# Ledger of designs, part 21: VH-VL binders against Putative adenylate kinase

Target 1, 196 residues: Putative adenylate kinase, of Methanosarcina mazei (q8pz69)
Amino acid sequence: MLIGLTGTPGTGKTSVSKLLEKRRGWKVVYLNDLIKEEHLYSEVDEERDSVIADMELIRERLSGILEEEKGQHAEKAKVNGEEKENITIIESHLAHYITDIVIVLRAYPPELKKRLEKRGYSEEKINENAEAESIDLILAEAFEWCKKVFEVNTTGRTAEETLGDVEKIIDYILAGKENELQEYIPGSLDWIDSVP
Below, E stands for the ipSAE of ESMFold2; O stands for the ipSAE of OpenDDE; V2 stands for 0.75 times the mean of E and O plus 0.25 times the DockQ between their complexes.

## First folded at step 13 (VH-VL; framework fv_mosunetuzumab)

Design d75 (from d63 with light chain V29L N35Q; at its last look DockQ between E and O 0.73; V2 from the best seeds 0.78)
Fold by ESMFold2, look of step 13:
Structure d75 (fold): chain C 196 residues (1-196), chain A 118 residues (1-118), chain B 112 residues (1-112)
Amino acid sequence: as target 1 above (196 residues)
Amino acid sequence: EVQLVQSGAEVKKPGASVKVSCKASGYTFTDYSIHWVRQAPGQGLEWIGWINAGNGYTYYNQKFKGRATLTADTSTSTAYLELSSLRSEDTAVYYCARHGRYTPLDYWGQGTLVTVSS
Amino acid sequence: DIVMTQSPDSLAVSLGERATINCKSSQSLLYSSHQKNYLAWYQQKPGQPPKLLIYWASTRESGVPDRFSGSGSGTDFTLTISSLQAEDVAVYYCQQYYSLRTFGQGTKVEIK
């Protein structure tokens, strides 16, 4: 089962993903790292010391990873005498481009700005991401293409509290009880007044 | 090959409703959104809204909120636009178009002329 | 709402000459975290639906001739037809897909 953990930079995706991997042993693909390490990009932005992702290269590489994981999971199931569901988390602000089940982390734009300032982002990038969050850019993209979308507010909450929400969502999906996840149904948050 | 085939032309009176169909083939219908765009005679393109064919989520241009209804039937791979309370200003060619995660409106239907006149 | 403004409204160009169409958005279409400008160009010939030419501001759609190119970033974008052909007579639209969807008013390209 492939689940995307997406959201605007600064919403806590990486922290939650690391906790999920440690606590549950689920495979996490850190997509931004994969793109850079495996050269899944078409251009290099020397001024920003960054790369421009190539979505076709990414799609092809991930298809290979998923097929490899499926084979390894089947072998472990035979050896251990158990049939556990294979969970792979894709962590990235791009994850909703390649997954059909997504959890979108959200943060109140003024708080997002503060988080990004602490991470040393330029004022230009801070304002751009706060604007993107205020207009629901990533959530709207997920709504338009993904089959199952869940929204988690991280404003004023610890990574452990956010982890609890994400774990609950995944556990309910595995149990076939995602219809009981009313509090995570998208559209309950509105940041429109946070942009001057 | 990807195709979007729309229903035939309609003539309606003011106050009526119209329902335009858009049958998709050649791709996985539930992986894309379907957008509706209209073009009044001699005018430009006006976006109406989209529907996520996989889960039924919709979003509308506020101009059409309350009058436009977008639906999708995954068993027939068909999207629908219903526009109610028609006015003469709604006379236009109505297009459906597929929108992907990586490409915007890459395949368009042939268009459906809706004429609203008394 | 993001307003898209094209210039000129119409353009007459001799066969084989360069045609240039400008598109200006009321706000930046660049999301640098994706390193993408959310802008597309469409061609519409008489009696036909629009056809996608360019997306992400500069990426040419499959099957689109090399003479079509897109450039620009942020709020200012350009569609260039390097050597106008007779079959390029059409109306050209820019479109943003950063927040909702809006089209420019169109630019009619004709042969001089």
Scores: ipSAE 0.714, ipTM 0.858, lowest interface PAE 1.0, mean pLDDT 88
Fold by OpenDDE, look of step 13:
Structure d75 (fold): chain C 196 residues (1-196), chain A 118 residues (1-118), chain B 112 residues (1-112)
Amino acid sequence: as target 1 above (196 residues)
Amino acid sequence: EVQLVQSGAEVKKPGASVKVSCKASGYTFTDYSIHWVRQAPGQGLEWIGWINAGNGYTYYNQKFKGRATLTADTSTSTAYLELSSLRSEDTAVYYCARHGRYTPLDYWGQGTLVTVSS
Amino acid sequence: DIVMTQSPDSLAVSLGERATINCKSSQSLLYSSHQKNYLAWYQQKPGQPPKLLIYWASTRESGVPDRFSGSGSGTDFTLTISSLQAEDVAVYYCQQYYSLRTFGQGTKVEIK
């Protein structure tokens, strides 16, 4: 099963993903790193010190990764007699473009700004991401295109706390109990960032 | 070939409801959203809302909230717009259009004229 | 709501000449993390639905002639027809899809 962990930069995706790897042993693909390392981009934007991702290359590469993972899992399942469902997590603010199941991490924009400041982002980048978060850009995209969307508020929470929600979501998905995850699924798309 | 085929023209009285259909073909229906856009005679384009055809999630222009209902039938690959409490100002050609993850409204229906007159 | 404003409202251009349509958004349509401007251009001929020309501000839709090009970033965008053809007579709309969806008021392009 492929699950996307997405959200505006600074929402804690990487931290949660690392903990998922450690605690659950799930495969995590850090998509942004993969894009850079394997040159899955069309051009380099020198002005922004960024690369323009090639989505076709990315999809192809991820398909390969998933096939490899399936093969490994099948071998393990044969050895241990228990078929454990294999989970692969795609970690990226672009994950919702790739996966049909997504967990969107959210953060109150002022807190997001602080987080990004600590990371050394430029003021322009900080403001842009705060704005994107404020208008629910990624969440709206996810709801429009993904099959299953879950939202987790990370405001005022540690990575471990957030991890708890993410694990719950994934566990319930695996158990076929998605209907019990209502707290992570807005009843309507009239989602307002309710900041406590 | 990707096609969106809409239902025929409608004439309604004020206060009535209209339901327009949009049948999709030539692609995986559930992989795209369907948007609805209307155009009054001689006017510009006005966005109504979208539906995720895969799971039925919807988002509406606030102007139409409460009156517009978007639905999708995956078994028939058909999207529907229902507009209630019709007014003369609702007279327009209504379009459905496909929206993808990487491309906005790349395929459109032929349009459905809805006339609201007393 | 993001407001889209096109200029001019109407444009008459001689055959073979350049046509330029501008579109301004009330706020930036650029999200650098995605490296995209959430701006599209559509062509609409009488009695027809709109046709997608350009998306992501500068990417030409498949089948669209090379004479059509989109440029700009942030709040200012331009659709250019390098050499106007008779079949290019239409109303052109810009659209933002950064937050919800809104269209410009349209620009009517005619032959001079």
Scores: ipSAE 0.881, ipTM 0.946, lowest interface PAE 0.5, mean pLDDT 93
ESMFold2 (binder alone), look of step 13: mean pLDDT 93; pTM 0.948

Design d76 (from d63 with heavy chain G100D; at its last look DockQ between E and O 0.69; V2 from the best seeds 0.77)
Fold by OpenDDE, look of step 13:
Structure d76 (fold): chain C 196 residues (1-196), chain A 118 residues (1-118), chain B 112 residues (1-112)
Amino acid sequence: as target 1 above (196 residues)
Amino acid sequence: EVQLVQSGAEVKKPGASVKVSCKASGYTFTDYSIHWVRQAPGQGLEWIGWINAGNGYTYYNQKFKGRATLTADTSTSTAYLELSSLRSEDTAVYYCARHDRYTPLDYWGQGTLVTVSS
Amino acid sequence: DIVMTQSPDSLAVSLGERATINCKSSQSVLYSSHNKNYLAWYQQKPGQPPKLLIYWASTRESGVPDRFSGSGSGTDFTLTISSLQAEDVAVYYCQQYYSLRTFGQGTKVEIK
C-alpha cells in the first residue's frame, strides 16, 4: 500500500517519516531527495535554486520501487508464514500528486513561519509557504484529486505526538476501520482549518 | 478519446431547480475532478465548483453555496450539477470540465443552456 | 478571492502580426515550493466551450500551435500570439487556480 505524507514545508513531514521508519519499519521514500539524487527533473531553476520535477519520471521510478518492495515482502512472507501488509510512504509536499491515499500535515501559519525561520528559509519563502498553508493549498489539492484524505494538525505538537496520529490513521486503514477516523476527515464541505 | 457529453438545453421558471448531467468517457472517471463553469450570454466565465469523482468530495464557489449541488455517479461515469432556486440571472451556458492533477480544465463538455424565464 | 484582470478588453491585430494579452492577479499565484504559477489561458470561439492553451503560466497544451506562448510569474502574465492567424479570432481568458478558481474578464481578439 502506498501512502503519501504531504503538507506545506515546515509541517514536520520529514521528522514524522523518520520516526515511522524507526518505529514501524515501513519503507519511506523521501521524494524530494530522490528527485535530486536520481535527476528526476526536467530542468534546473537557477534563480530559485530548485528543480522542476518530472512527474512522469517520478511515477516510473516509484513504480519500480513498489515492485521491489512487493518482491521483498513476498519473500519475507514465505519465510515467516505471516503475510504482513506492506506499507510504503511517500514523503513530500508533492506526494498528493502521486498517491491516492494521503495524510496532510497542517500547521498554524504563524507557527509554520517560526519553524521555517529556524530552518533558515528566506523571508520570501517563509511568507509564501505561510500563505499557501493559510489558503489550504495542499489540502485542497488533496481533496480534489486523492481518494482518501486525512488531515493532522501539528500545531503545538511534537513529532512524536504527530506520529501517534499518523500511525493511528495508517493502522486503521490497514484494519479496514477508516470509518473510525472521522476526527481526521473534515466532515464539512469547508476544509478551512479552524485555528485554535 | 476523452469526452464529456452534457445533457440538453433546459427551460425553467424562477424558483425551480435544474439538474444538468455530464457523462465522461475515455478515461478513468474516478481519478479526476469535474469542474462546473457557467457563462451568461455575452459574459465571461464563472466558476461554480468541483467534485472529486472518486470520493464525492466537493468544493463550491461561495456564491453558489446552498444552491448548487454537485454529485457523481461512478457506475455511469456521470457528473451532475443541480442548481435550485433559479433566478433569471442563472440563465447561462453551463459547462463541465475535467481537471487533471497536472493540467487544469483540459477537456470540456459542449455546454448546456439553461434558460430561466417567467 | 483572487481577482484576475485582463488588458486590453479588446484587441485588433493585423494578420501575421503579434498579439499580446496581459493578465494581472490581485495576489501572487506562484508557489515556489512546487515551482509553479497556477495560471492558465483559454481560447473560446463563438458557440464553443473554452479550450485550454497554456497552463502553469508557460506550458503549452498538447496540440496548441507554437505561435501561442505564455509568460510571466507572480502577478503579471502575458499570452502572446506571435503571428495572428484567421482562426485565432476568439475571446481569451486567463484563469488562476491557486486559490479556488477565478477567470479574467476576457479579451476579444479580432483581425484588423
Scores: ipSAE 0.881, ipTM 0.945, lowest interface PAE 0.5, mean pLDDT 93
Fold by ESMFold2, look of step 13:
Structure d76 (fold): chain C 196 residues (1-196), chain A 118 residues (1-118), chain B 112 residues (1-112)
Amino acid sequence: as target 1 above (196 residues)
Amino acid sequence: EVQLVQSGAEVKKPGASVKVSCKASGYTFTDYSIHWVRQAPGQGLEWIGWINAGNGYTYYNQKFKGRATLTADTSTSTAYLELSSLRSEDTAVYYCARHDRYTPLDYWGQGTLVTVSS
Amino acid sequence: DIVMTQSPDSLAVSLGERATINCKSSQSVLYSSHNKNYLAWYQQKPGQPPKLLIYWASTRESGVPDRFSGSGSGTDFTLTISSLQAEDVAVYYCQQYYSLRTFGQGTKVEIK
C-alpha cells in the first residue's frame, strides 16, 4: 500500500518520515533523493540549481521498487508464518503526483520561513515556498487529484508531536476506519494574510 | 478516444436553476478532475470550479460560491454543473474539461448554451 | 485572484510570418519546488471549444504543430507562431493554474 507524505518544503516531511521508519519499520522512499541519485529527470535547471523531474521515469522506477517490495514481503511472510500489510511511504513535495492516499503537512508561512532560513534557503526560494503554502498549492493539488487526502498542521509542534497524528491516520487507514478521521479531513486553512 | 459529451441547450427564466451534464468516455473517470468554464457571447473564458470525480471534492471560483454546485456520478461517468438564481449575465456557453495531474484542461466538451431571458 | 493580461487584443499577420502574443500575470506563477511555470495556452477557433496548445509555459501538447511554441517565466510569457497558416486564425488564451484558474482576455489572430 502506498501512502504519500507531502507538503511544502520545510513542513517536516523528512523528520516525520525518519521517525516513522524508526518506530514502525515501514519502508520510506525519499523521492527527491531517488530522483537525483538515479537520474529520474529530463532537465537540469541551472538557475535554481535543481532538476526537472520526469514523471514517466519515476513511475517506472517506483513500479520496480514496489515489485521488489512485494517479493521481499512475501518471502518474509513465509519465514514468519504470517501475512502482513506491506506499507511504503513516499516522502516528497511531489508525492501527491504519484500516490492516491496522501497526508499533507502544513505550516504557518511565517514559521515556514523561519524553518527554511535555518536550512540555508535563498531569500527568493523562502518567499516562493511561503507563498505556495499561503495559497494551499500542494494541498489544492492533492485535493484535486488524490483519492484520500488528510491534512496535519505542524505549526508550533515538534516532529515527535506531529508523528502521533500521522501514525493515527495510517493506523486508521490500515484498520479500515478512515471514516473516523474527521479531524484530519482537509479544512479551509488560509494563510494568505501571512505573506508580505 | 477521450470524449466529453454535454447535454443540450437550455433556455431559462431569471431566478431559475439549470443543470448541465458532461458524460465522459474513453478514460477512467475517477482518476481525473472535471473543470467547468463558461464563455458569455463575444467574451472570454471564465473558470467556475472543479470536482475530483474520484473523491467528490470541489473547489469554486469565489464569484460562483453559493450558486454553483458541482457533482459527479461515478456509475454513469457523468459530471454535473448546477447553477441557481440565474440572471441575464449567466447567458453563456458552459464547457466541461478534463484536468489531470500533469496536463491542464486537455479535453473539452462541445459546450452547452444556456440562455437566461424573461 | 491572479490577473492575466494579454497583449495585443488583436493581431493581423501575413501568411507565413511570425505571430507573437504576450501574457503577463499579476503575480509569479513559477514554483521552484516543482520547477514549473503554471501557465497554459489555448486556441479557440470560431464555434469550437478551446484546445490546449502549451502547458508548463513551454511544453507542447501532443498533436500540436511545431510552429507553436511557448516561452517565458515568472510573470512574462509569450506564445509564438513561427509561420502563420490559414488554419491558425483563432482567439488565443493564456491561463494560469498556480492559484485557482484565471484566463487572459484573449488575443484574436487574423490573416492580413
Scores: ipSAE 0.704, ipTM 0.852, lowest interface PAE 1.2, mean pLDDT 87
ESMFold2 (binder alone), look of step 13: mean pLDDT 93; pTM 0.939

Design d77 (from d63 with heavy chain Q62E K65Q; at its last look DockQ between E and O 0.77; V2 from the best seeds 0.78)
Fold by OpenDDE, look of step 13:
Structure d77 (fold): chain C 196 residues (1-196), chain A 118 residues (1-118), chain B 112 residues (1-112)
Amino acid sequence: as target 1 above (196 residues)
Amino acid sequence: EVQLVQSGAEVKKPGASVKVSCKASGYTFTDYSIHWVRQAPGQGLEWIGWINAGNGYTYYNEKFQGRATLTADTSTSTAYLELSSLRSEDTAVYYCARHGRYTPLDYWGQGTLVTVSS
Amino acid sequence: DIVMTQSPDSLAVSLGERATINCKSSQSVLYSSHNKNYLAWYQQKPGQPPKLLIYWASTRESGVPDRFSGSGSGTDFTLTISSLQAEDVAVYYCQQYYSLRTFGQGTKVEIK
């Protein structure tokens, strides 16, 4: 099963993903790193110190990764006699472009700004991301295109706390209990930023 | 070939409802959203809303909130727009259009003229 | 709501000459983290639905002639027809899809 962990930069995706790897042993693909390391981009934007991701290359590469993982899992399952669900997490603010199941991490924009400041982002980048978060850009895209969308508010929460919600979501998905995850599925697409 | 085929023209009285259909073919229906856009005679384009054809999630232009209802039938690959409490100002050609993850409205229906007259 | 404003409202250009249409957004439709401007251009001929020409501000849709090009970033965008052809007579719309969806008012392009 492929699950995307997406959200505006600064929402804690990387931190949560690392904890998922450690605690659950799930495969995590850090997509942004993969894109850079394997040159899965069409252009380099020097002005913005960024790359333009090539989605076709990315999809192809991810397909390969998933096949490899599936093979490894099958082999392990044969050895242990128990079929365990294989989970691969795609970690990226682009994950919702790739996966049909996504968990969107959210953060109150003022807090997001603080987080990004600590990371040394430029003022321009900070403001842009705060605005994107404020208008629910990624969440809206996810709701428009993904099959299953879950939202987790990270405002005022540690990575461990957020991890708890993410694990719950994934566990319930695996158990076929998605209908019990209503607290993570907005009933309407009227997205209001939760003010702490 | 990707095609969106809409239902025929409608004539309605004020206060009535209209339901326009948009049948999709030539692609995986559930992988795209369907947008609805209308155009009054001699006017520009006005966005109404979108539906995720895969799960039925919808988002509406606030102007149409409460009057417009978007639905999708995956078994028939058909999207529907229902507009209630029709007014003369609702007279327009209504379009459905496909929206993808990487491309905006790349395929359009032929349009459905809805005329609201007393 | 992001307001899209096109200029001019109408344009008459001689065959073979360059046509330029401008589109301004009330706020930036650039998201640098995605390296994308959420801006599209459409062509609409009489009695037809709109046709996608350009998306992501500068990417041509498949089948669109090379004479069509999109440029710009942030709040200012331009659609250029390098050499106007008779079949290019139409109304052109810009659209932002950064936040919800809004269209410009349209620009009518005619032959001079």
Scores: ipSAE 0.874, ipTM 0.940, lowest interface PAE 0.5, mean pLDDT 93
Fold by ESMFold2, look of step 13:
Structure d77 (fold): chain C 196 residues (1-196), chain A 118 residues (1-118), chain B 112 residues (1-112)
Amino acid sequence: as target 1 above (196 residues)
Amino acid sequence: EVQLVQSGAEVKKPGASVKVSCKASGYTFTDYSIHWVRQAPGQGLEWIGWINAGNGYTYYNEKFQGRATLTADTSTSTAYLELSSLRSEDTAVYYCARHGRYTPLDYWGQGTLVTVSS
Amino acid sequence: DIVMTQSPDSLAVSLGERATINCKSSQSVLYSSHNKNYLAWYQQKPGQPPKLLIYWASTRESGVPDRFSGSGSGTDFTLTISSLQAEDVAVYYCQQYYSLRTFGQGTKVEIK
């Protein structure tokens, strides 16, 4: 099962993903790191000191990773007698481009700006991401393209608290109870009043 | 071969409603959104909204003020636009078009002329 | 919302010569985290639906001839037809898809 954990930079995707990996033993693919480390990009943007992701290269590499995980999971299940569902989480602000089940982390734009300032982001990138969050850019993209979309508000919450929501969503999907996830159905958050 | 085939032209009186169909073929209908765009005679293009054919979510241009309703029937691979409370200003060719994650509106229907006159 | 303004409104170019259409958005349509400009170009011939030419500002859609190219970033974009052919007589539209969807007013291209 492939699940995307997406959201605007600064919404807590990495922190939550690390906790999921540690507590649940689920495989997490940190896509931004993978893109950089394995050169899954078509161009380098020297002005922004960043890369332009190549979706075809990413798909090819992820297909290989999923095949490896499937084999390792089957071997572990045979040795340990375990028959658990194989869960792979794709962590990235791009995850909704390549997954059909996605969890979108959200953050109140002024709080998002403060988080990004602490990371040393340029003023231009901070304002871009705050605007993107306020217009629901990533949520709207997920809404338009993905088959199952869940929304989790991280404003004023710890990574551990957010982890609880993400675990519940995944556990309910695995149990066939996703119709009971009404509180995570997208559309309830409105940041419009946070922008002058 | 991707195709979007729309229903035929319609003539309506002010205050009536119209429902335009858009039947998709040649691709997996539920993997894409369907957008609706209209074009008044001799004028440019105006976006109405979209529907995610895979989950039924919709998003509307506010100009259409609850008058537009987008639906999709996955069993027939058909999207629908219903526009109510028609005015003469609604006279236009109405297009459906497919939108993907990587490409904007890459395939368009042939268009449906809706004429609103007394 | 984001207003898209094209120039010129009409353009007459000799067969085989270069045609250049400009498009300006009222705000940036570049999202740096994706490193993409949310800008597309469409061609519309009389009595036909629009046809996608260029997306992400500079990526040519499959089957579109090499003579069509897109450039620009942020708020200023250009569609170039390097060697105009008779079949290129059409109205050309730019479109942003960063926030909602809006089209430019169109540019009519004719053979001089």
Scores: ipSAE 0.681, ipTM 0.845, lowest interface PAE 1.4, mean pLDDT 88
ESMFold2 (binder alone), look of step 13: mean pLDDT 94; pTM 0.949

Design k1 (from d63 with heavy chain R101S, light chain Y31S Y98S R101S; at its last look DockQ between E and O 0.06; V2 from the best seeds 0.00; counts 0 for: pae E 15.1 > 2, placed apart)
Fold by OpenDDE, look of step 13:
Structure k1 (fold): chain C 196 residues (1-196), chain A 118 residues (1-118), chain B 112 residues (1-112)
Amino acid sequence: as target 1 above (196 residues)
Amino acid sequence: EVQLVQSGAEVKKPGASVKVSCKASGYTFTDYSIHWVRQAPGQGLEWIGWINAGNGYTYYNQKFKGRATLTADTSTSTAYLELSSLRSEDTAVYYCARHGSYTPLDYWGQGTLVTVSS
Amino acid sequence: DIVMTQSPDSLAVSLGERATINCKSSQSVLSSSHNKNYLAWYQQKPGQPPKLLIYWASTRESGVPDRFSGSGSGTDFTLTISSLQAEDVAVYYCQQYSSLSTFGQGTKVEIK
């Protein structure tokens, strides 16, 4: 099963993903790095210190990764007799364009700014991301592209705390109990008044 | 053993084109990208561009855009650099190099000297 | 484009002594996911192609002697040869591969 972990830069996707790897042993694809490392982009935006991803190349590459992962787990399942459903996490602010199931991490824009400042982002980039967060840009995109969307507020929370929610969501999905995840249904967070 | 073997030295006139080949062996050709780097006599390294051997996707240094063409033949595991409208300043040793997902240029060709003279 | 600047341009060091080369990037080359830097060091001897020494700023390539080490993060990096050997006479280049690929101008290391 493929699950996307998405959100505006600075919302804590990477931190949560690393913890998921450690605690659950799930495969995590850090998509932004994959794009960079395997040159899955067509242009470089120097002003934004970002690359313009080629989604077709990305999808093709990810398809291959998923097939490989299935093969590896099939062999393990045969050895242990238990068919464990393999989870692969796609970590990126672009994940919602790839996966049907997505968890959107959210953060209060002023806090997001602080986080990005600590990462050494430019003022322009900080403001752009804060604005994107304030207008629910990624969440709106997720609704457009994904079948199942969950939202987790990371404001004032540690990565471990956020991880708890993310794990719960995934566990309930695996158990077929998605209807019990009402607290993570999008619409409870609105940062529209926090536009910088 | 991983090897990149390039074609021999070339002498060209200004305005002409040159095509350098880079034959790869000892690894799965389509799993890596091939980068091209040149070095003018007594100068440093200059990146030209890369090609993903698996899908043929290319990206060029803006300096060479429109003049450089990178191609790859998966059937022969050979990458090609074609440089057109040659100038004297294009005189250099041209290198192909393998680039992986987590490793940069770990294997290089022996280099191809291209001399542009009137 | 990320600009790479090495210092010094040339270095003369006695045999057995430490050689230190610095490389500065115009912007950070740190990967957040890997917590590693997209920075490599190459050695080039006369008439030969460059040879990869260090990648991820501090990881030695296979077969590279222990006397070579890389350090640094973000925008400042250092290649150190703890005890210079005769065979280490070469030009050394740093490279960022975070955004496209850019090389430093090179540092010539000679025996004093």
Scores: ipSAE 0.180, ipTM 0.706, lowest interface PAE 2.3, mean pLDDT 90
Fold by ESMFold2, look of step 13:
Structure k1 (fold): chain C 196 residues (1-196), chain A 118 residues (1-118), chain B 112 residues (1-112)
Amino acid sequence: as target 1 above (196 residues)
Amino acid sequence: EVQLVQSGAEVKKPGASVKVSCKASGYTFTDYSIHWVRQAPGQGLEWIGWINAGNGYTYYNQKFKGRATLTADTSTSTAYLELSSLRSEDTAVYYCARHGSYTPLDYWGQGTLVTVSS
Amino acid sequence: DIVMTQSPDSLAVSLGERATINCKSSQSVLSSSHNKNYLAWYQQKPGQPPKLLIYWASTRESGVPDRFSGSGSGTDFTLTISSLQAEDVAVYYCQQYSSLSTFGQGTKVEIK
């Protein structure tokens, strides 16, 4: 099973993904790094020092990774007698273009700005990401592309606290109980007046 | 300016414990992991473990499991290494160093000499 | 544990000449998921803590002179000092950081 962990840069995707990997042993694909390192892009945006992802190249590469993981998981399940579902997390602000199920991390734009400043982002990039978060850009894109969308507010919370929410969502999905996830229903956050 | 300032030299007897501090400044302490590395006189570098200062999670070199304890105090931006059941082979300079998510050890403390002698 | 083996243990090089240090890991340090070699090089001068020179096998840390370069992939890596300076006398360590963290035994570089 493929689950996306997405959100505006600075919402904590990487921190939570690393904790998931350690605590649950689930495979995580860090998509942004994969795109750049394997040249899974069609052109370079020189003004932003960034790349424009090529979704077909990405899907082909991920298909290969998932085939390898399926074989490895099946072998371990036979040895241990386990029949549990194999989970792969796609970590990226682009994950919602790839997965049918996505968890969108959200952060209050002033707090997001503070986080991005500590990461050394330029003022221009910080403002662009804060504006995107204030208008729900990633969330809106997730609604357009994904079958199931869950929202987690990370404002004022540690990565460990956010991990608990993400683990609950995934556990409920695995149990077929995702319709019971009332507290993660999208559309409860409104940041529009948090930036000029 | 990123700085890691460690506590002063210690002299201990075999069987005792030592606690070395590492005070961080110039960056957000909880955004980075602190690694501990030691170096016996005239020898190379030996990794002890790391602590994620943001959530307190630790990971240890198996050689030190059960004897080393890594902690962090976010209110003072200080990481600690405690090493118990000291032996003469534990005589070394102990370093703390900052490690980012995808960068290796980019800033190091000045080192703390721990001498274990009878 | 991934064992890191450096060669040679000691190297004497004339000023202005090239110094080459090799590092071999017992397992690949190339992350297939991230396509990165998690290999770093450090310089340690007498009485000082180590200083980061190279990460991701070939990326120079800011402020490190151009004469330092790293290369290699998978299990075999090289640090090259293209024109040795007096201030380059030090012990050099490779480090893998893909699985826990392990250092090579060090290579002492001296002026011949």
Scores: ipSAE 0.007, ipTM 0.437, lowest interface PAE 15.1, mean pLDDT 82
ESMFold2 (binder alone), look of step 13: mean pLDDT 93; pTM 0.947

